# Ledger of designs, part 146: miniprotein binders against p81326

Target 1, 226 residues: p81326
Amino acid sequence: MLHFGGFIMEINHISKILEKEREEYIRNKVEEYLKQGFSKDDAVNKANQSWRTYIGHRIQDVIYNLLKKFLKDSGLKVTTDKALNNRNLPEELDKVKRLIAINYGEYLFLPDADVIVYKVENNDIKIIAIISVKNSFRERRFETTYWKLKLKESPVTSHIKVFLATPDKDNEISYKCPNGKPKKMRIILEYELDGIYFLKEDFEETEKAKHFGKIVEDIIEISKKL
Short names: E, the ipSAE of ESMFold2; O, the ipSAE of OpenDDE; V2, 0.75 times the mean of E and O plus 0.25 times the DockQ between their complexes.

## First folded at step 16 (miniprotein)

Design W80 (at its last look DockQ between E and O 0.71; V2 from the best seeds 0.00; counts 0 for: pae E 3.7 > 1.5)
Fold by OpenDDE base, look of step 16:
Structure W80 (fold): chain B 226 residues (1-226), chain A 104 residues (1-104)
Amino acid sequence: as target 1 above (226 residues)
Amino acid sequence: SEEEKKIEELLKKAEELLLKAIKLMWEALELAEKGDYEEAIKKLEEAVELLKEAVKLLEEALKIAKELGNEELIKKVEELLERVKQLLKDVKEMIEEIKEKLEE
């Protein structure tokens, strides 16, 4: 049994916990935007957009901290793309940055990598996995898939596992064929990605679609094979 | 029945406490990762108190459910109680782990 196994399982409540803050957050933001001279309708729209960004970051932060904690005992390290966006990086992070970079000919760009898991062995860095965290799939539905495909094109990055973590509050990808109708998004994401991890209990489980509680074990297992 | 309503009320209150405790645990984890161990422990201690209260509420609910002989409600309460107890154990272990870091 994973140390603090109960704590990991309670991630299922993340959407509910954060949603409780929404009303107050929206009210405060609306007031702020009204004071800035926006119309009521514009203020409400901006507040809702701000909330989407806020909640996305909060979910990402929780996942990052959980992974960092639970992977530490295995000797694995965790960072983020944000941490890599510095001009002056420690040598270790500079190497991580270079090892996830995608080649576009004259340019190197980083994939969207909310969480990056890597190990250091004999002064060599091996990238194990990238985890994309998404609260909703309203925008850039296949962005994670794009990055997975791009990473596969290079022998330097082809081994990197790409996972998606989501509460999928709107049940966009929780089931493959609800009512006999295929969910295109679920099928494509599951096919192209190395795994989907749900921050909820109500979903169709498959070999690649699992509860978030399994991600630590899966990453550790992958790390042993690299 | 009045007893069933009471069980539902107790479950609702216990869930609210659970959610608050989980939030505190996430915040504590973030603080601990930043090296703010003292504040992390404070939040975790608060979470412990919330979870202890939740256990009491659920134990009361379980007693009522057993008295009613409602197997479905008994199962529901027992499952939640087990989750809360496990989380309580986890929180206590987290506190001890952080305390060990403070002594280093």
Scores: ipSAE 0.713, ipTM 0.865, lowest interface PAE 0.7, mean pLDDT 93
Fold by ESMFold2, look of step 16:
Structure W80 (fold): chain B 226 residues (1-226), chain A 104 residues (1-104)
Amino acid sequence: as target 1 above (226 residues)
Amino acid sequence: SEEEKKIEELLKKAEELLLKAIKLMWEALELAEKGDYEEAIKKLEEAVELLKEAVKLLEEALKIAKELGNEELIKKVEELLERVKQLLKDVKEMIEEIKEKLEE
């Protein structure tokens, strides 16, 4: 709250900072793929795919570390879906995993969540929020909304907030009606999710669509109500 | 105006230092999470030096803007200066926190 606003608000620049690395990364990857025997066109396509994976993972790591740092004084803990998929889980994380699982009869599935925020009270675990980090909407456009809907189906998971964090550098969801044309994806995401947090400066801000730097305050406020 | 060009050059240079410092702070957070506390501190100390240089450039720009009486430019420089000073405070706090972890 009064301690936040400086560094956390600067996270909005992460995409711009990382984009300075793009040309060098692509050139190096193209050379690697050419040495493996791929055609020039295939090498370029693979290098671009590799970049999208790389920048997405880098953004996720920064978000995780930032949330872990700035939520710790509020008694909130942070983990990742990667940590939850490890075979050798501490008891605490095993409970987190079970509390977000979707039941399909005898099968349990985890929602796609990049970062999970929770708290521990008297050995009980309360899941506060799940954050999905999307660098691009070209593939899994509404996967996050699907998992929000599945979480709403059970009283055990219906309280869990589902957030989307994105640089959205191609403006796929930044505005509701650019040039007078409604963006279905932005409208549906904002309606179905609990919040959209942009890792950039230029977008249409609403009660649910905010600069990423606001996410810490929002999570803390939500945790007080649970 | 030569003075206005000087101010714009100082602002651009200060913003470049600011972005470089922000990247160092991100790298330090990642290093600290991995347990590499001494390397994290080194990056944060580099960020401190970049932010101190940015403050110096912005204070020079503010002096020139005040001598010109350009209220809009004064406001622009003051906003960036406060942003840089806030980050300098944040970095120093991060250094102290990591030093405490290094001492166990």
Scores: ipSAE 0.331, ipTM 0.665, lowest interface PAE 3.7, mean pLDDT 85
ESMFold2 (binder alone), look of step 16: mean pLDDT 89; pTM 0.884

Design W81 (at its last look DockQ between E and O 0.74; V2 from the best seeds 0.71)
Fold by ESMFold2, look of step 16:
Structure W81 (fold): chain B 226 residues (1-226), chain A 104 residues (1-104)
Amino acid sequence: as target 1 above (226 residues)
Amino acid sequence: SEEEKKIEELLKKAEELLLKAIKLMFEALELAEKGDYEEAIKKLEEAVELLKEAVKLLEEALKIAKELGNEELIKKVEELLERVKQLLKDVKEMIEEIKEKLEE
């Protein structure tokens, strides 16, 4: 039998693993921006922003590949919002796109989801969950809750679970009352979302706030009820 | 003590090897998803060698911790050793899965 039992839990160390790349990455990126004519101060600021984007993409890719691998044997399929924005969509993905799109009058937009989990039964597609991956909460702190609320507005999308996956390196949402005072972001995110999955060891675990390694089991359990 | 410092040095080195192996495993998973099976296997074989070295270091650390009778260090080393051994099993299974896909 094929087993990946402990491996998925190692994502709890993803930030530590990737941080070792930072110094070389920043040095190379500053040199690139200096060649483009930016000042030293601007080049450093741009390099640091580039690093944050790079790390975000690396973590998203790891999550996508892990979910695709671990959910395959349960008959679950995984795609991304990037893949759904292609012009020449296979029929299956076109249906996925139409099932999660939000209507804004003359416009149709996808929720901000990095990963979408769905299944196909009797030529029907059922969307199980979307996962938003956030590396930082300095900006757009409640964007994921907005998408959950929009999906709840229609009976055809209200069943879709909305999860947040985060390393939360700076402990912005890791604890409900970190200094004896309620942390607004954590409390609201946990209340509104179907789950928060941390890519680290140290956080306040609850029924909805879990280690990322539990997400596969949770998704499979949810899918069996649909 | 000097023996406790040696155990901590062995644990630090083993964890460094473990993190390098995990990174290679994530990279191999991405390569396999793209169909680059030969490169994925190469990454995983490198991860196997790193994990085998980590097991060797942890077995040395466990021997020293048991000679000291330090129950806290024994538990710490045993937990990490079990984690590394499970991961080594996982990597070998990943290699076999990818080899099967390559033969299709």
Scores: ipSAE 0.659, ipTM 0.842, lowest interface PAE 1.3, mean pLDDT 89
Fold by OpenDDE base, look of step 16:
Structure W81 (fold): chain B 226 residues (1-226), chain A 104 residues (1-104)
Amino acid sequence: as target 1 above (226 residues)
Amino acid sequence: SEEEKKIEELLKKAEELLLKAIKLMFEALELAEKGDYEEAIKKLEEAVELLKEAVKLLEEALKIAKELGNEELIKKVEELLERVKQLLKDVKEMIEEIKEKLEE
């Protein structure tokens, strides 16, 4: 049992916890946008959009911090794509950046990598996993899948595991065949990705679809094989 | 019944406290990862107090549920109580871990 295993399980409540902040957040943002000269309707719409972005970042931050904490004792390091978006990177992060880059001929681009897990051995960096954090699947439903496939195309990056972490509040991918009807998104994501980790209890568990609490153990196990 | 309503009220209050505590724990985690250990500890200590209060409420609810002989409510309360107790343990351990880092 993971140290602080109870705490990790409480991630199930993150959406509910954050939702309590919504009213105040929206009110403040509406006021801000009104001051900027937007109409009331526009201000409300912009505030709601801002909230969606905000919640996404908050969940990502929580996941980042959890992984950073729980992987530390295993000697694993954690960073983010945001941290890599710097002109002056430390050598270690510069190497990480290069090792996750996808080749597009004349250009190298980074995949969406909300969280990057890597290890350093004998001054060599090995990328272990990329975790994409999605609060909702309204937009860019298969973006993570795209990046997984692109990473798979290169021998340099083909070993990198790509995971999706989500609360799946709207139950878009929690079940494969609810009411006997296949959920295309769940099936495709589960097939293409190395794992889906749910920040909730109510989902269909499979070999690849697990509770978020299992992600630490899974990453550690993968790291031992690299 | 009035007793059942009381149990539900206690559960609701306990859940509210639990959610507040969890929020504080996540905030503390972020602070600790940034090196703000003192503030992290303060949040965790607050979480401890909230969880202790939740335990008291749940124990009261459990007592009432047992008196009513409502097995469903007993189970529900026990499950939540166990969860809160486990979390309380975790919070205390987190505090100790951070304190050790402060001494480093």
Scores: ipSAE 0.735, ipTM 0.875, lowest interface PAE 0.7, mean pLDDT 93
ESMFold2 (binder alone), look of step 16: mean pLDDT 89; pTM 0.878

Design W82 (at its last look DockQ between E and O 0.90; V2 from the best seeds 0.00; counts 0 for: pae E 2.0 > 1.5)
Fold by OpenDDE base, look of step 17:
Structure W82 (fold): chain B 226 residues (1-226), chain A 83 residues (1-83)
Amino acid sequence: as target 1 above (226 residues)
Amino acid sequence: SEEEKKIEELLLKAIKLMFEALELAEKGDYEEAIKKLEEAVKLLEEALKIAKELGNEELIKRVEQLLKDVKQMIEEIKEKLEE
């Protein structure tokens, strides 16, 4: 039984919890942008954009903290792409960074990796999974699949599982074929990725599409095979 | 019902505090994390009281599970403070 099983399930409410802060956040940002000389319409638009970014980061942080906590007892470690952007990295994180890098010939670039799960065995680092966190799919709908495909092209990174975690607030990928119409995004994401984890209850469950509460167990199981 | 709405509001507040506490604990701010969790306990206890008065077994079970979780979180953080 996952420690804090009830609490993990309550992640379903994270969007609702954060949405309560929206009105105040928008009001404050609008005021800030007005002071910067933007028009009222521009200020509102910018505030809304800022909110989308903010809420995305907040959800990512929650997921990061949950995974970090719940994977710790299994000896698994968690980091973020943000942590890897430092010039002076500890040796361990420098190795992690190098092990997720994608080769573009003269250049190495990192995939979008909101959360990175890895293990250390005998000073050897094995990357287990990358979790992309998306609050909405209005922008960059298939970016995660691009990175999955790129990671698959190299024997160094081909084993890395790529997961998507989302509350899918707008129900863009919650169901494969609502009203008899296929949702391309759901079908493609589910096909290309190793799993989709929903921070909600109202979705079509499949072998690859699961509730977020199952991600810890799934990652632990994968880690045992590496 | 109005009472059910009140329970949900209490739960959402408690859950928020739990997430915030988790973040604080991960940053090493254990004392503040515990304070938030203790507040969450109070909210959950109030929610539980109302749920019991309503006789809503589902809500009772949900709140009891959260109470168990939050108390366990407090214990784990306290252990870290002692290290």
Scores: ipSAE 0.736, ipTM 0.887, lowest interface PAE 0.7, mean pLDDT 93
Fold by ESMFold2, look of step 16:
Structure W82 (fold): chain B 226 residues (1-226), chain A 83 residues (1-83)
Amino acid sequence: as target 1 above (226 residues)
Amino acid sequence: SEEEKKIEELLLKAIKLMFEALELAEKGDYEEAIKKLEEAVKLLEEALKIAKELGNEELIKRVEQLLKDVKQMIEEIKEKLEE
């Protein structure tokens, strides 16, 4: 397809593109925190933490916009967890929220799903896939796997595909056996998830571990089965 | 090598503009999105010129495809603007 192999593949360079913003961002944030009364050491730590959050949101926004662009002609809709957290939800999004929620007795929680793909047929909403966007694996290493397992527990949600999208800049999950040693995180994530989509060129490609550019075709094929 | 570094700079800047234009278009800011994409065209045309001087066929194909994608994005947004 003309647009699946072109522009969308350039997301493989997103970390390099955004890295050029880092020095100025951190410098500005340090100044901001110093004005709030933090020590220099604390201001630097908070600025670096702010940068990680900022980068994560930037990558999520790019993924959302790309998916919305490339899925529109297939009748598929895209939303985000941020949109679902609004108190004044349109009826359509309220239904999406209810269809991905997990019951914990007295409590009802949404999985940590950054981007949600769904379709609408005769006022009926079918959730196709949830994409978790991870910039790094320092914290919440297996959170995406946990949510996949929870979704599998109910026939109402067991069909929902759970994907991980990541630049994996530090090569934490890029290879199964780097230096001849099994990488537990990569092996477990690939085993449990429906797919891992890398936002970079250099990784070990498998049936479940692919370039992000393949995600549109995969989602479309899945949607035809639902 | 120096020419290759220049092409990479041009491509990364153009790709960033394309991502920003998608975000702007999603928000309905079509005129600014088109401006970003027109800037990306200029950068990609410069990158294509350098790639042709180097005779790098793989890079030429990549940049030509990006130019087609950007021009299609511009036309799609222009159609939205006229609605």
Scores: ipSAE 0.769, ipTM 0.910, lowest interface PAE 0.9, mean pLDDT 89
ESMFold2 (binder alone), look of step 16: mean pLDDT 88; pTM 0.862
OpenDDE base, look of step 16: ipSAE 0.735; ipTM 0.886
ESMFold2, look of step 17: ipSAE 0.535; ipTM 0.821
ESMFold2 (binder alone), look of step 17: mean pLDDT 88; pTM 0.861

Design W83 (at its last look DockQ between E and O 0.77; V2 from the best seeds 0.74)
Fold by OpenDDE base, look of step 16:
Structure W83 (fold): chain B 226 residues (1-226), chain A 83 residues (1-83)
Amino acid sequence: as target 1 above (226 residues)
Amino acid sequence: SEEEKKIEELLLKAIKLMFEALELMEKGDYEEAIKKLEEAVKLLEEALKIAKELGNEELIKRVEQLLKDVKEMIEEIKEKLEE
């Protein structure tokens, strides 16, 4: 049983908790945009877009903090792509950055990596997993899959597991064949990725589709094989 | 029931505080984290009282587990502060 096992399960309520802040957030943002000279309709639209971005970041932060906390005792380290977007990186993070880079011939680019899990052994860094956090799938539906496939193309990065974590509030990928109709997005994401972890209880569980509470154990097990 | 709604409200508030405390811990703000967690304990104790009055075993177990987790988090922080 994971230390703080009750707390990690309560991640199911994160969307509800954050949604309580929405009304006040939208009101304040609308006021801000009106002061900037936008029309009422434009202000509302911009506020809603801002909220989507905001809530996405908040969920990502929660996941980051949870993983950092729960993986610490196992000797695993956690960072983010944001932390890697610095000109002056500590040696350790600079190595992490280089070990997740994708080769495009003349250029190296980083995959979208909301959360990066790695270990340090004998001054060598091994990347274990990348976790992409998605609140909704309205945009860039297969972006995580693209990065998984790109990482798989190099012997340097092919071992890196790529996971998706999502509350899937709109039930876009919670079920494979609701009402007998295949959900293309669920099927493809599950097939191409190493795992999907849901921040909710109402989903179709499979070998690769699990509750978020399982992610810590899964990452630890992967780390032992590297 | 009204009592069940109150329990849910208390739980959501407590859980929010726990997530906030976790963020504060990550930033090294342990004193503020403890304050958040102590507040969460108070909310959870109130929720537990109501759950026991209702005789809802599932809610009792859930709240007791959260209380255990919060108290363990507080102890962990205190240990770090003594070092």
Scores: ipSAE 0.715, ipTM 0.876, lowest interface PAE 0.7, mean pLDDT 93
Fold by ESMFold2, look of step 16:
Structure W83 (fold): chain B 226 residues (1-226), chain A 83 residues (1-83)
Amino acid sequence: as target 1 above (226 residues)
Amino acid sequence: SEEEKKIEELLLKAIKLMFEALELMEKGDYEEAIKKLEEAVKLLEEALKIAKELGNEELIKRVEQLLKDVKEMIEEIKEKLEE
């Protein structure tokens, strides 16, 4: 039995928690880049990009740890694309990697699958879902939808649910028709993906667009149908 | 109000500590995880006192649930340490 409230719902405040670190982080990074000989403008730009990378990784780590905690009692396992990119993989993770990899002729690539949920049954592995974590949509706006479409092309991977998790701090996809005008990015992402899970309170909730806290129940329900 | 700002500060600090504890648990650093969670308990207890003074029933329930969650995490770690 799952609770909809409590600790997992507090991820809705992750942006506020991390923002308190921003000023000191940026100041330290600007000084570091100035010492390397960059101009002030370049140092500031590099520091801001460094910050975006840092918070993206930090949010991924929080999501990974929350999912691992809340899915463990349901027999579901969690890994990351970072773990799958190690050269020396345990047999189980090597199988996970092969089960989500996409073939491009003589090349094999992993989809953008920051967090992967799977189960083990009778020594076989079944991939349940991948979660793409995006802090901002300034770049690579539809990359997640591309990977969903590629996974749908093979009967081996077509069952895999593809979710997007985002704080959407800048409200780029929070509403379908802000100011009465359809937001293309929200509409397409919601149409193509299996779900969008927001790490904040203020967004338009739909059957596919939900609070992140709902993701655990959704994943467990999906795993029972596979 | 100033009291509402204090509650927000306490809650954000406690939640950050809980996230840090989860990361420490993943790394197997259970003693440090407990220290983070015990600090979170103190912050949540202070937040609960203020919420009760304000009479904010919804906030009281939220903080009480968080206290339950933190205590559960502490017991899980203690079980691991006694293995």
Scores: ipSAE 0.735, ipTM 0.897, lowest interface PAE 1.1, mean pLDDT 89
ESMFold2 (binder alone), look of step 16: mean pLDDT 87; pTM 0.845

Design W84 (at its last fold request DockQ between E and O 0.76; V2 from the best seeds 0.76)
Fold by ESMFold2, fold request of step 19:
Structure W84 (fold): chain B 226 residues (1-226), chain A 83 residues (1-83)
Amino acid sequence: as target 1 above (226 residues)
Amino acid sequence: SEEEKKIEELLLKAIKLMFEALELAEKGDYEEAIKKLEEAVKLLEEALKIAKELGNERLIKRVEQLLKDVKEMIEEIKEKLEE
């Protein structure tokens, strides 16, 4: 039984692992900004902003590497929107890019799709799922649902599953009705998306809101239907 | 307990090394990835010893599974080196 693995479930501890890095990271960044001529207050503010961006990228990288490892033997391939924005793409990735692009009349844009899962059959590429990674919901809470709705509008992209992966350290979407009041963000995200995968142990689990460790099994099952 | 806190610290360090090894392997740094995984094995072996002394069957099974996972990762990366 290959894809239930204990290691993938250990991502539930990613927030604790990253928090241990924060103090040194902030200290080093403040020093760097001071050397660039920023005031102490500006350097601290920039360092904190840099930290938020850094942890987002770190979680994104971990998710990419875990999915690549655990989907490999099922014939599924994994890439990132960052990789798709490189110049002079290999033919395979150029096809992936074209298959997830969203039309805005005469313009094409990539959705906010941090990680992309696809398969290749008889020289045809099928996009299975995109995963949006968010470490917090401080700004633009519903960007992922916007992209789901846009992908749903075209027969070329309407089959693509749109997942959200998050540690949700501050419990912004972990429960539907905390203290008896509906949490609008959790309700809407769960309604509109194909799944929410939490990178922690404590949250309200539902058919769509699951531990991240279930994502491999879910993706494999979806790929068999395409 | 203090022993349970020590196991948690050992596990977090080992898990971090496992994540780093995957990233290194993706970049083609196979020898460094194996080094990280070998360090993780030592931490997991220490955690397993403490879990067995405590008689915590849940932790024992979790750490044994992680050791199996790390050894599988080492073998996979070694195959890439020897191709």
Scores: ipSAE 0.793, ipTM 0.919, lowest interface PAE 0.8, mean pLDDT 89
Fold by OpenDDE base, look of step 16:
Structure W84 (fold): chain B 226 residues (1-226), chain A 83 residues (1-83)
Amino acid sequence: as target 1 above (226 residues)
Amino acid sequence: SEEEKKIEELLLKAIKLMFEALELAEKGDYEEAIKKLEEAVKLLEEALKIAKELGNERLIKRVEQLLKDVKEMIEEIKEKLEE
């Protein structure tokens, strides 16, 4: 049983907690955009877009902090793509950055990697997993799948597990075949990715689709095999 | 019931504080993290009192588990401060 097991389960309420801030956030942003000279309609639209970005980052931060805390005792380290977007990186992070890079011939590019889990053994770095955090699937529905497939193409990165973490508040991928109709997105994501972890209770559980509370144990188990 | 709604509100506030404290602790702001967690303890103790008055065993167990977790988090952070 994970230390602080009750607290981890309360991640199910993160969306509800954050949504309480929405009204005030939108009001303040609308006011800001009106002062910038936007019309009322444009200000509202921009505020809503800003909120989507904001809440996505907040959920990502929560997941990052949880993983960082709960993986620490196992000797595993956690970073983010944002932390890697620096000109002057410590040697360790520079190595991490290089070990997740995807080859496009003349160019190397990084996958979208909201959270990166790695270990250091005898001064060697091994990348264990990349976690993509999605609040909603309105945009870039298969982006995580693309990166998984690209990582699989190289022997340098093929071992890296790619996970999706989501509250899926709109039930876009919570069930495979609701009302007898297959959900294409759920089926493809589950097939292509190494796992989907839900920040909620109301979902169809499978071997690859689990509650977020299982992610720490799964990552630790993977790390032992590398 | 109104009492159940109050418990839920208290829990959500406490959980928010716990997540905020976690972020602060990961940044090294241990003192502020402890303050948040101590506030969370107060909220959870109030929630527990109400839950016991209602005789709701499910809520009692949930709140007691959170209280345990929060207190353990406080102790872990205190240990880091002494380091």
Scores: ipSAE 0.750, ipTM 0.892, lowest interface PAE 0.6, mean pLDDT 93
ESMFold2, look of step 16: ipSAE 0.678; ipTM 0.870
ESMFold2 (binder alone), look of step 16: mean pLDDT 88; pTM 0.868
ESMFold2, look of step 17: ipSAE 0.725; ipTM 0.889
ESMFold2 (binder alone), look of step 17: mean pLDDT 89; pTM 0.872
OpenDDE base, look of step 17: ipSAE 0.749; ipTM 0.892
ESMFold2, fold request of step 19: ipSAE 0.746, 0.764; ipTM 0.899, 0.908
ESMFold2 (binder alone), fold request of step 19: mean pLDDT 89, 89, 89; pTM 0.873, 0.875, 0.876
OpenDDE base, fold request of step 19: ipSAE 0.709, 0.710, 0.709; ipTM 0.878, 0.878, 0.878

